VHH binders against o26223. Designs and how they scored, part 316

Target 1, 191 residues: o26223
Amino acid sequence: MKLLWTSQHIKVTVHIDGKVSKMDVLEAIKTRRSIRKYQDREVPEELIDKILDAAMCGPSAVDERPWHFIVVRNREMLEKIPEVHPYGAMVKDAPVAIIVCCDSSLEKIPGFWVQDCSIASQNILLAAHSLGLGAVWTGVYPLEDRVEGIRRLFSIPEHVIPFSVIPLGYPAENPGTRDLFDPDRIHLEKW
Key: E = the ipSAE of ESMFold2; O = the ipSAE of OpenDDE; V2 = 0.75 times the mean of E and O plus 0.25 times the DockQ between their complexes.

## First folded at step 22 (VHH; framework vhh_7nfr_2)

Design AB33 (at its last look DockQ between E and O 0.71; V2 from the best seeds 0.00; counts 0 for: pae E 3.7 > 2)
Fold by ESMFold2, look of step 22:
Structure AB33 (fold): chain B 191 residues (1-191), chain A 124 residues (1-124)
Amino acid sequence: as target 1 above (191 residues)
Amino acid sequence: QVQLQESGGGLVQPGGSLRLSCAASGFTFSRYDMSWVRQAPGEGREWVSWISYGGKDTWYADSVKGRFTIARDNVKNTLYLLMDSLKSDDTAVYYCARDAFDIYGEFDSPFDYWGQGTQVTVSS
């Protein structure tokens, strides 16, 4: 079997021993929804690896790549996240969560790590969706209560900043797509 | 059952002060962000202020910024709104509300539980 990359149709063909995973990039972006209900089904490590590979493909300020990821599968730890995150109740029901962090020792330009970790977080959502998983971005930074709580819960060192917690799993809901295009937000040549 | 009970409203002169309280029960108060929302006579509801579950983060509507202070006591399960420099435009029923807000998730409701409200009237 031959892995072939092409830019003509924005598609990636993978091994045939599993289902070929294909989704047009624009389709993935338009159809991704926040998923907060998950099946009682394990997410294979292989899929997490693919998702994190995609997360690290994003651009970063001055190529600083400040991101680190904590993969949480332990049930006791997942069940404790809602203790420090009021809107993370679905995390305890997820088979896995990814915590996106910034290692400030890698920061080259002050403050741009927020954009860097945001790019990584969105790539996680899109990659999960393309693989048949559902995910949701739950906010941590810049809320002091959440940053402190997550750092304490996962023993995250002082120079590392937890940015987001992303629970994911096979979806148990279908909220449908929305048409959010608003031409009034588009300005030609000037404001 | 989730219960939110406001108190501390009343009649005050312009420039006066009031402290509103909201007693919470039936849920783990310290695990929820909370808001104050008001409704003036003949108008829709207007968000006033928000405080994070641990109390370290606060946000205010522009109309009250610098005059109102939101606070919470997670030991007494009580939310507060300290109102200073009151104006006639602050006349409203004030509600305590529990936030269902998700900062970066797709927003599906701002509030899931409400109190009964307490009347604040600012007049000479």
Scores: ipSAE 0.311, ipTM 0.705, lowest interface PAE 3.7, mean pLDDT 88
Fold by OpenDDE, look of step 22:
Structure AB33 (fold): chain B 191 residues (1-191), chain A 124 residues (1-124)
Amino acid sequence: as target 1 above (191 residues)
Amino acid sequence: QVQLQESGGGLVQPGGSLRLSCAASGFTFSRYDMSWVRQAPGEGREWVSWISYGGKDTWYADSVKGRFTIARDNVKNTLYLLMDSLKSDDTAVYYCARDAFDIYGEFDSPFDYWGQGTQVTVSS
């Protein structure tokens, strides 16, 4: 058993046999933080598969499921991402990154793909966290510089839109938890 | 050392135009998104405009949309703000700011460096 991530209230433990302690969904949501520092440790393929499975389990508009995922482990490619994503510097330090993309040809109702890919991206973050990994959502769409940069770098077809880049790894930081609950944002029955 | 230096401010009549410049040094300018932020007397800082590192993406506050144009010259390491149809409400100190974090950053401030600001006064 190895402690992979420690927060103020939650310890994520991974067993030597690859088993990970379970984290309930609310705990995962509440304790998730953007992680931008990673250990020099590979992420097992099994975990990536679980994350991608989770990414595909979210709803989509009329079940269009427009998402595609590029799993990037190549060091050279990871190191190039910051060149087209200035604030993606941490990607070069991650053992793996997932690029969430939309295949526009799969879109059934215009515009909802953003929501679909957002759901997928968030599920990646939550799943990663629940598995003892750290991740961060680096925005690509709708920024043209970044979209075109990522597109060019990964030879993404024109009808496919890169949406987000999510580096993943075992966390090498603990930013703590935040209480973001704001009752002033809750309206009962009417505004 | 990162340096941002604004210039081009001044006194102008309503309806007039100004062009602000921000000279950047001490970092790779072309690798950073940049913003203009202004602060009117007695008011908080207001985000005015944003431009991506490559200059292809821009954003404007509703208050300045259609009147202001943000631009950059990555060869000259210079950020610009073209201000047309100036109004009295545009009176403020205008700051050039370097974006420090990505859009989905969990930080209190999206900027890490600021210029000293340049005064823009719109008055009849």
Scores: ipSAE 0.535, ipTM 0.809, lowest interface PAE 0.9, mean pLDDT 90
ESMFold2 (binder alone), look of step 22: mean pLDDT 82; pTM 0.821

Design AB34 (at its last look DockQ between E and O 0.86; V2 from the best seeds 0.00; counts 0 for: pae E 2.9 > 2)
Fold by OpenDDE, look of step 22:
Structure AB34 (fold): chain B 191 residues (1-191), chain A 124 residues (1-124)
Amino acid sequence: as target 1 above (191 residues)
Amino acid sequence: QVQLQESGGGLVQPGGSLRLSCAASGFTFSRYDMSWVRQAPGEGREWVSWISYGGKDTWYADSVKGRFTIARDNVKNTLYLLMDSLKSDDTAVYYCARDAFDVYGEFDSPFDYWGQGTQVTVSS
């Protein structure tokens, strides 16, 4: 059984056997949307592995690779995340969430971990989309309430900073595509 | 029904102080980030200040930074804006707004509910 997910311009075919049609990187970037509604369907571990592989393929400052990932499938834990993340309500409806964290002990140059974890988070979103899944980036860092909330909930040590929570699932919505190109944001040679 | 009601506005001289309050009802106040937004005559709405649901995180527009303090009492379901060293440019209708989406949301408006606003006039 093939599940076809159509955006206005892109059809992603997801096979039940885990085979997914290939999506080129530009298409993935341009057609990706935040998905906050999910089907009552489990995400195969194979897909999560692919997503995590992608998450770790991004660059990092001096190759510090400070990221850690908590994969959350436990229903109880997923349901608790909204308690410390007010706008993470969709997490309770997702079959899985990935929490991207930074191990500060791995940081070689201060401050770049934010960029590193951002790259990882974005790669998760893109990979998910390319695999026919929907995801959304829910911000944790630098909001102290959320950082501390997630930390407590998942017993994250002090030297590890939760950065983002990304629920994943098969999409139950199609928000369409946006054209976000703005030539006014492009400057040639100088501002 | 979600309700936000601002109060505490008025006429004040430059250099004066005001404390605005926003009474929230109809939702779990402690589960939402909140903002103050103001609109001066003939101008667009300006984001003034933001506070996280737990009150640990705050943000201020550069125009009010160091002068305004946002706070909340989740027991009283009340949002506050302490305004010190008021300037004529602070004259506006001040609105309490509930944040609707996370920071990485793809949305037209970051707020889903607004109060009616309270007028703040700073004039000599």
Scores: ipSAE 0.586, ipTM 0.826, lowest interface PAE 0.8, mean pLDDT 90
Fold by ESMFold2, look of step 22:
Structure AB34 (fold): chain B 191 residues (1-191), chain A 124 residues (1-124)
Amino acid sequence: as target 1 above (191 residues)
Amino acid sequence: QVQLQESGGGLVQPGGSLRLSCAASGFTFSRYDMSWVRQAPGEGREWVSWISYGGKDTWYADSVKGRFTIARDNVKNTLYLLMDSLKSDDTAVYYCARDAFDVYGEFDSPFDYWGQGTQVTVSS
């Protein structure tokens, strides 16, 4: 008999609005849904800090960490995003949005920044969900119209590539969960 | 009152060409991505092609790649589908559709408005 205490699942205890929130990592991954309707409620700066900390914890090609984040809370700026992103209408209704960008001057291996920023973007979605927030990944890269539009709107320089726009807030909808497991997608040893 | 009206369909021989048009009104056309979708007799609807709101990005279904060209005129609020090298399998009603949600969205249908359709028949 071991004298040590072990846990099959380790959850990070998070204090949100005076309440403790616990969520197993597998539960977070399986229950996260795209949320496009938000309460008229401010998201505390400390939660955004925790989300961005999580975003930066992802692996990157040769540890290049090419990501930069623009945090947008200004109502006028949020309202302009739909002018350059046809499916960013929910951004107007969000209390905050995070723009995930690649600084190409930080690339060590060309082209892997897409995977790097995808990891950061997914980490934002999972972290927001674990903190009781809802979020959605709205696509920017590789669509030329969207990349140029977001770059113009936020004065993003030529060597920086906007990758995604992620509005987030306390959810005002519950689309439920889905069981998407498909054993026919699993191949043992060979295709 | 979103309205989409297709035109330009007709009877064409195999190997022939057609240009479809879709007149858009009731919304700011230049702010929306657009698609062509078709429905063959007795079958479900099949996505054909997509174009971004500014026209810089286009995608095609494998079944039409290299033969069809999607285009738009944001001054005239018109979507086009140029169809070359037509095959009998291209016989269908062709619909202009407005994309409703982002490419990364979790939703059952990406389209919120459809036109009435225009018939394309490929037969001698």
Scores: ipSAE 0.386, ipTM 0.747, lowest interface PAE 2.9, mean pLDDT 88
ESMFold2 (binder alone), look of step 22: mean pLDDT 81; pTM 0.820

Design AB35 (at its last look DockQ between E and O 0.82; V2 from the best seeds 0.00; counts 0 for: pae E 3.2 > 2)
Fold by ESMFold2, look of step 22:
Structure AB35 (fold): chain B 191 residues (1-191), chain A 124 residues (1-124)
Amino acid sequence: as target 1 above (191 residues)
Amino acid sequence: QVQLQESGGGLVQPGGSLRLSCAASGFTFSRYDMSWVRQAPGEGREWVSWISYGGKDTWYADSVKGRFTIARDNVKNTLYLLMDSLKSDDTAVYYCARDAFDFYGEFDSPFDYWGQGTQVTVSS
């Protein structure tokens, strides 16, 4: 089923969503897990749009917003990712992947783009989880082999730096939650 | 099936050098990141070094940085560890391991296959 966006359709969807209780943000953060097994089920374009909207809501150094996103649904392309990403086997089974990139021409302060793209990447994970999807952040930057491999595979120009590959889909596994709180990491007033 | 076989260990004096090798078979070696891991008697396993599948990226534990060099030969399907300036603290069984983690994957163990190990003993 194709989702057709219109002015009237958008307004109805937004109003319905705005009145429905969504997953609490603390619940989303605490229950999000890396998901590597996905149902054979397409992810609607509307959900990808919501996820990318959330990704772009993150703060960035001096509001530079250096991020670009490549949405990959083509089966041939998804199946080639393991050739340049050793742990990318789950990507071939995902219905879609998002590649987070930095456009260095948008950089205002050198070197802060890593923090900026990390924020966008984490927002993708949380937004996907809140929408009933599972995702995993597979690392690209700063590994030279992975950066060059992804750049070559997706024809990414030299001034654009692929940062992460995030496959996502409806989850086919449930690893459960983890209790990682460690009070010894908390220091009051000084170390 | 996946096989990893280490060799090149032995007894050396402090300050000496050794070159460890790990022969890999049963998988496409050039498509996997690889690590060296060591275990001293009565201790847990310690990550020593890592190399990306193409060899362009390497990482070292602080305890060996500047003294050890990891390398790979994707034609011969062999992983290497050149150990220089050896110290008594380097005494351990050294294992070749195939990486299975994606850096952010939340795995309990980052490695899915291990070799049998080779003993390195550094004694005064």
Scores: ipSAE 0.348, ipTM 0.721, lowest interface PAE 3.2, mean pLDDT 87
Fold by OpenDDE, look of step 22:
Structure AB35 (fold): chain B 191 residues (1-191), chain A 124 residues (1-124)
Amino acid sequence: as target 1 above (191 residues)
Amino acid sequence: QVQLQESGGGLVQPGGSLRLSCAASGFTFSRYDMSWVRQAPGEGREWVSWISYGGKDTWYADSVKGRFTIARDNVKNTLYLLMDSLKSDDTAVYYCARDAFDFYGEFDSPFDYWGQGTQVTVSS
């Protein structure tokens, strides 16, 4: 049993059999941070599968499930992403990135795909964190330059909209925790 | 070294127009989103406008929307701000800033480099 400390000082127990102790969902939500520095360590495919499974477990409008995922491990491609995504510099340093996309042909109710893909993206972040990985949501949609850039780079068809790029890896930074609770944002019964 | 140099500021009457320029050097200009930020006397910095690295996406503060136009020339490594229908409230030092944030990022500052600024004074 190897004890790994996440960038957030979260104790993650990695079993010899490759099993990672599961983090409580509230803990995962509360302690998750954007991670932009990664170890020179590969992410096992098993973990990516778990993350993608989680990504597909979120709700979607009328269960339309419009999402697609591009898993990118190719170094050349990872290195090219920053060229079309100015704030995706960390992607070149990640061992893997997931591009969340919407297939517009699957959309049942117009406009909700953004929410659907957001949920999927967030689930990726939470799942990654719970598995001892670090990730960051880099926005693609609705910025046309980025959408078109990613589309072109990955030969994404016109009816499919790249939504987010999420690099993942074992964290090599510790951003710490944040207290984001704001009671002033809570209104009871009325504004 | 990253350098941003603003120009084009000056004194103008209300209703007048100015064009600000920002000359960028020391980095690949075409790979960065850029912004204009202004600071009026005694006030905090106000994000005025934003343009994507390719120029296809723009944003404007409500205070300048419909009056200002942000543009860029990636060949010339230059950012522009066309200011029309200027008002007294537009009086400020205008800064060119290199964008350093992703929209879902957790950054302390959305910009990593700034110019020295150019003074815009709108007065009758």
Scores: ipSAE 0.535, ipTM 0.801, lowest interface PAE 0.9, mean pLDDT 90
ESMFold2 (binder alone), look of step 22: mean pLDDT 82; pTM 0.822

Design AB36 (at its last look DockQ between E and O 0.68; V2 from the best seeds 0.00; counts 0 for: pae E 2.8 > 2)
Fold by ESMFold2, look of step 22:
Structure AB36 (fold): chain B 191 residues (1-191), chain A 124 residues (1-124)
Amino acid sequence: as target 1 above (191 residues)
Amino acid sequence: QVQLQESGGGLVQPGGSLRLSCAASGFTFSRYDMSWVRQAPGEGREWVSWISYGGKDTWYADSVKGRFTIARDNVKNTLYLLMDSLKSDDTAVYYCARDAFDMYGEFDSPFDYWGQGTQVTVSS
């Protein structure tokens, strides 16, 4: 089964409960944790659609929107990701993963695609969390071994750069919240 | 069982060279990033160098950059640290460590397995 956006699917979802997500954005940012253990439970296509919609809402350099997304549900493909990524155990156990890529032919300002794809990747994490899912950003770019491995595994063309692999699913762990606020990092008016 | 065995330490003069080895067994070595970490007397552990599982990516602490070279042989399951232009403040126990972290770490510890260490002493 392929990810396919349809107006009818989105309309049915809105009709059923008719409201925007209930989680406050500051709560989502503060409570999101990397989740590496998932329930044996499928993630519905409509949730993936919402997550990818959120990913594409991010700002980009001169509105270049260089991102493309590969949605991976095939078990054989998920199980091969560890062959090219050292932390692959959680990916093989995820019901789905999203690969964030840059299409360099869409770049308008050279070199800003990293920021653009970082924004999309963080939006995926926050959107997944707000929908009751857990996710983790596993790094691909700028590590040459990982970029080459992921490109080969998913037949990604040379002008497309895999940036991140984000496995996600219903969480089977709760690592709790962290208090990371550090006032010494805040500088008023000058360093 | 995961095993990491360092060797090649010893006494060297300032400006000298030394090669450390770490023999790995009990896991698929070629699928893991690896690090060297050192501990000087009375100090905490200091990360020295890192190499990706395929060997294409390497990083070095500023204190050793340009003098040390990390390498791996995935056929022999061995990690290396080639140390040139040694200084007295390079004196430490050197550990081979298997990286456990993703590069966006939210882990309590960045390494899940350690060797027992090999002593390097640079005598002034």
Scores: ipSAE 0.383, ipTM 0.751, lowest interface PAE 2.8, mean pLDDT 88
Fold by OpenDDE, look of step 22:
Structure AB36 (fold): chain B 191 residues (1-191), chain A 124 residues (1-124)
Amino acid sequence: as target 1 above (191 residues)
Amino acid sequence: QVQLQESGGGLVQPGGSLRLSCAASGFTFSRYDMSWVRQAPGEGREWVSWISYGGKDTWYADSVKGRFTIARDNVKNTLYLLMDSLKSDDTAVYYCARDAFDMYGEFDSPFDYWGQGTQVTVSS
């Protein structure tokens, strides 16, 4: 049985066996939107594995790969995230969330972990979208309240920094597409 | 119903100080980031300051940095803006706003609720 999901005018065929239609990378990038409404449907572990695989495929400074991922499916925990993360209300409605973290002990060059975790987070979003899921990047770092809130909630060690919370699910909304191209932001050879 | 009510505005001389307050009700105040926004006559709204839900994180516009201090009392459901060294350019209606900005969100507006505003006039 093929399930067809429409997100932003793109139909993604998801097979019950976890097979999904391929989406090219440019399409994924251009059509991806933040999704904050989810169906009452579980996300198969196989898809999460694919997403996490993608999350770990991005570059990192001197290949430091400082990222860790907390996969949260527990309903109680999902419901608690909004208490320490403003604008994370949608997390309680998601079947799963991924918390991207940095292990500072793995950092080789100071400061690049933000870029590394950003790349990982974006790859999660793109992978999710390509698989017919919806996701949203909810920022944790660098806001201290959110960082500490998530840290406490998930008993994250001090040397590990929660970076983002990304709820995932089958989309229950279609925000549409955006044209974000701005030629005024392009400078040739010099500013 | 979400309600935000500003107070503390008035007429002050340049170099003077004011403290604005915003009384919040109708929502769990301690779970929301809050902001001050101002609008001068004939100008657009300017984001002045921001404070996280727990009060540990703050932001200031460059125009007010070093002069204004944002604070909150989550027990009293009150947002504050301490304004020191006021300038004529600070003359505006000041609004308390509930923050709806998720750092990587795709919202049209970073705020979802506003107060009625309080007038601040800095004049010699």
Scores: ipSAE 0.525, ipTM 0.805, lowest interface PAE 1.0, mean pLDDT 90
ESMFold2 (binder alone), look of step 22: mean pLDDT 81; pTM 0.812

Design AB37 (at its last look DockQ between E and O 0.86; V2 from the best seeds 0.00; counts 0 for: pae E 3.8 > 2)
Fold by OpenDDE, look of step 22:
Structure AB37 (fold): chain B 191 residues (1-191), chain A 124 residues (1-124)
Amino acid sequence: as target 1 above (191 residues)
Amino acid sequence: QVQLQESGGGLVQPGGSLRLSCAASGFTFSRYDMSWVRQAPGEGREWVSWISYGGKDTWYADSVKGRFTIARDNVKNTLYLLMDSLKSDDTAVYYCARDAYDLYGEFDSPFDYWGQGTQVTVSS
């Protein structure tokens, strides 16, 4: 059993057998932070599987499930991502990154894939956090430079759109907690 | 040291045009998204326009959309703002700013470096 600390000083117990302590979903949502610094520690495949499972559990428009995921562990490839993503420097320091993509051929209703892939991406972040990992959402779509860069780098077919790059690792920073609740953004019955 | 230096501001009549330039140095210009931000007297800073590191992607505030054009020359390390059909409301100090974080970041400020600004005054 190993104790891991999240960026918000949340203890996550990781068992030797790959089992992790449970985190309440609201806690995961509220305490999640973008993590851009990672420990020099590999992420077990079992955790990636759990994260990807979570990524695929979100809803999608008419259940189109247009998402694909590229799991990148190759150091050379991780090091190349910053070349086409100006704010993806942390990717080179991560032990793994997930590239969320949309297969446009799977779309049943045009345009909703952005929401679908966003849900998938967010679930990746939440799942990672709940498992004691840190992650950050680096935007790709709809920025053409980044889309084409990632496409070229990973030989992604034209009908598949890279959406986000999410580096993951055990956190090596503690950004702290935020209170983002704003009652002024809540309207009752009408605006 | 990162440096941004704006130029091209001045006095212009309504309907006139200006071209602002921002000379960048001290960093790899081609690796950063860039923005123009303006501040009118007594007002807060307003995000005006954004351009991706490669120049293929641009964004404009609604207030300037259709009138302003952001561009960059990564060989010259220069950011541009072409301002057409200028209005009195465009009067402000215009700043060149380097984007510090990705769009989905959690940060206090999206910019880490600013120029000194260049004054644009639109008046009849």
Scores: ipSAE 0.602, ipTM 0.831, lowest interface PAE 0.8, mean pLDDT 90
Fold by ESMFold2, look of step 22:
Structure AB37 (fold): chain B 191 residues (1-191), chain A 124 residues (1-124)
Amino acid sequence: as target 1 above (191 residues)
Amino acid sequence: QVQLQESGGGLVQPGGSLRLSCAASGFTFSRYDMSWVRQAPGEGREWVSWISYGGKDTWYADSVKGRFTIARDNVKNTLYLLMDSLKSDDTAVYYCARDAYDLYGEFDSPFDYWGQGTQVTVSS
């Protein structure tokens, strides 16, 4: 008996190291941690494709979708990132990094691209985590030294703004989870 | 080993000026963002100012904006804080601090190395 799928019943399973991943979204959000140590193991292109698909599913201001992504696997390029990013040392040890960029020519409302690229960046982190990968968001924008350095290093044109660099790989550390809920930050009806 | 050594503190009249220096050694100074942090008697530490590794980006606490200027010399491996229009609330020990982690790093403390501090006393 063959199971039939319609557009209204989509079931997706992911195989990670021979294991199926069905991580609950709230669990993914609560357990995702910044990972800065990676196994010496390649990340398949299929997983990068799934991560970037997730990145592009985020909402954007007036559907402007201003994001572009540079996928970096070249060792020489990864090893140069610490020269222009003081806290990018782990990037040299990652099998791959994703640079999230804004193409300002795609902006429909100037300035909202920061929210748009932040959403895409967080989706990358969550998708990587759900696929058994570890990642960390290293900040670029709005720091001029970092923006200029990354733009120069990757030949990014003037109208494109590098927003973040996200190294990722199979994790070689487990920092555990944190309980950060603070009810004093919640205001009902008014401040 | 990382070393940070502040100098230039002292006793100053209200409205006066001082320039603090921080000599850095034991690490590649030009690859790190740096901060000044101060601690007044009986108070916790208060971040004062920050400068990016190349010097293009600077940030200041609201309490010192327009009065203090942070700078760095990556040839001499020295961080500076020019303090103008000093007032009694600026009395504190001033520390040079190295930023340890990126902004999104999920760590409890943003700084991994501190100098010994230099006392600034503004009489009032």
Scores: ipSAE 0.328, ipTM 0.708, lowest interface PAE 3.8, mean pLDDT 88
ESMFold2 (binder alone), look of step 22: mean pLDDT 82; pTM 0.825

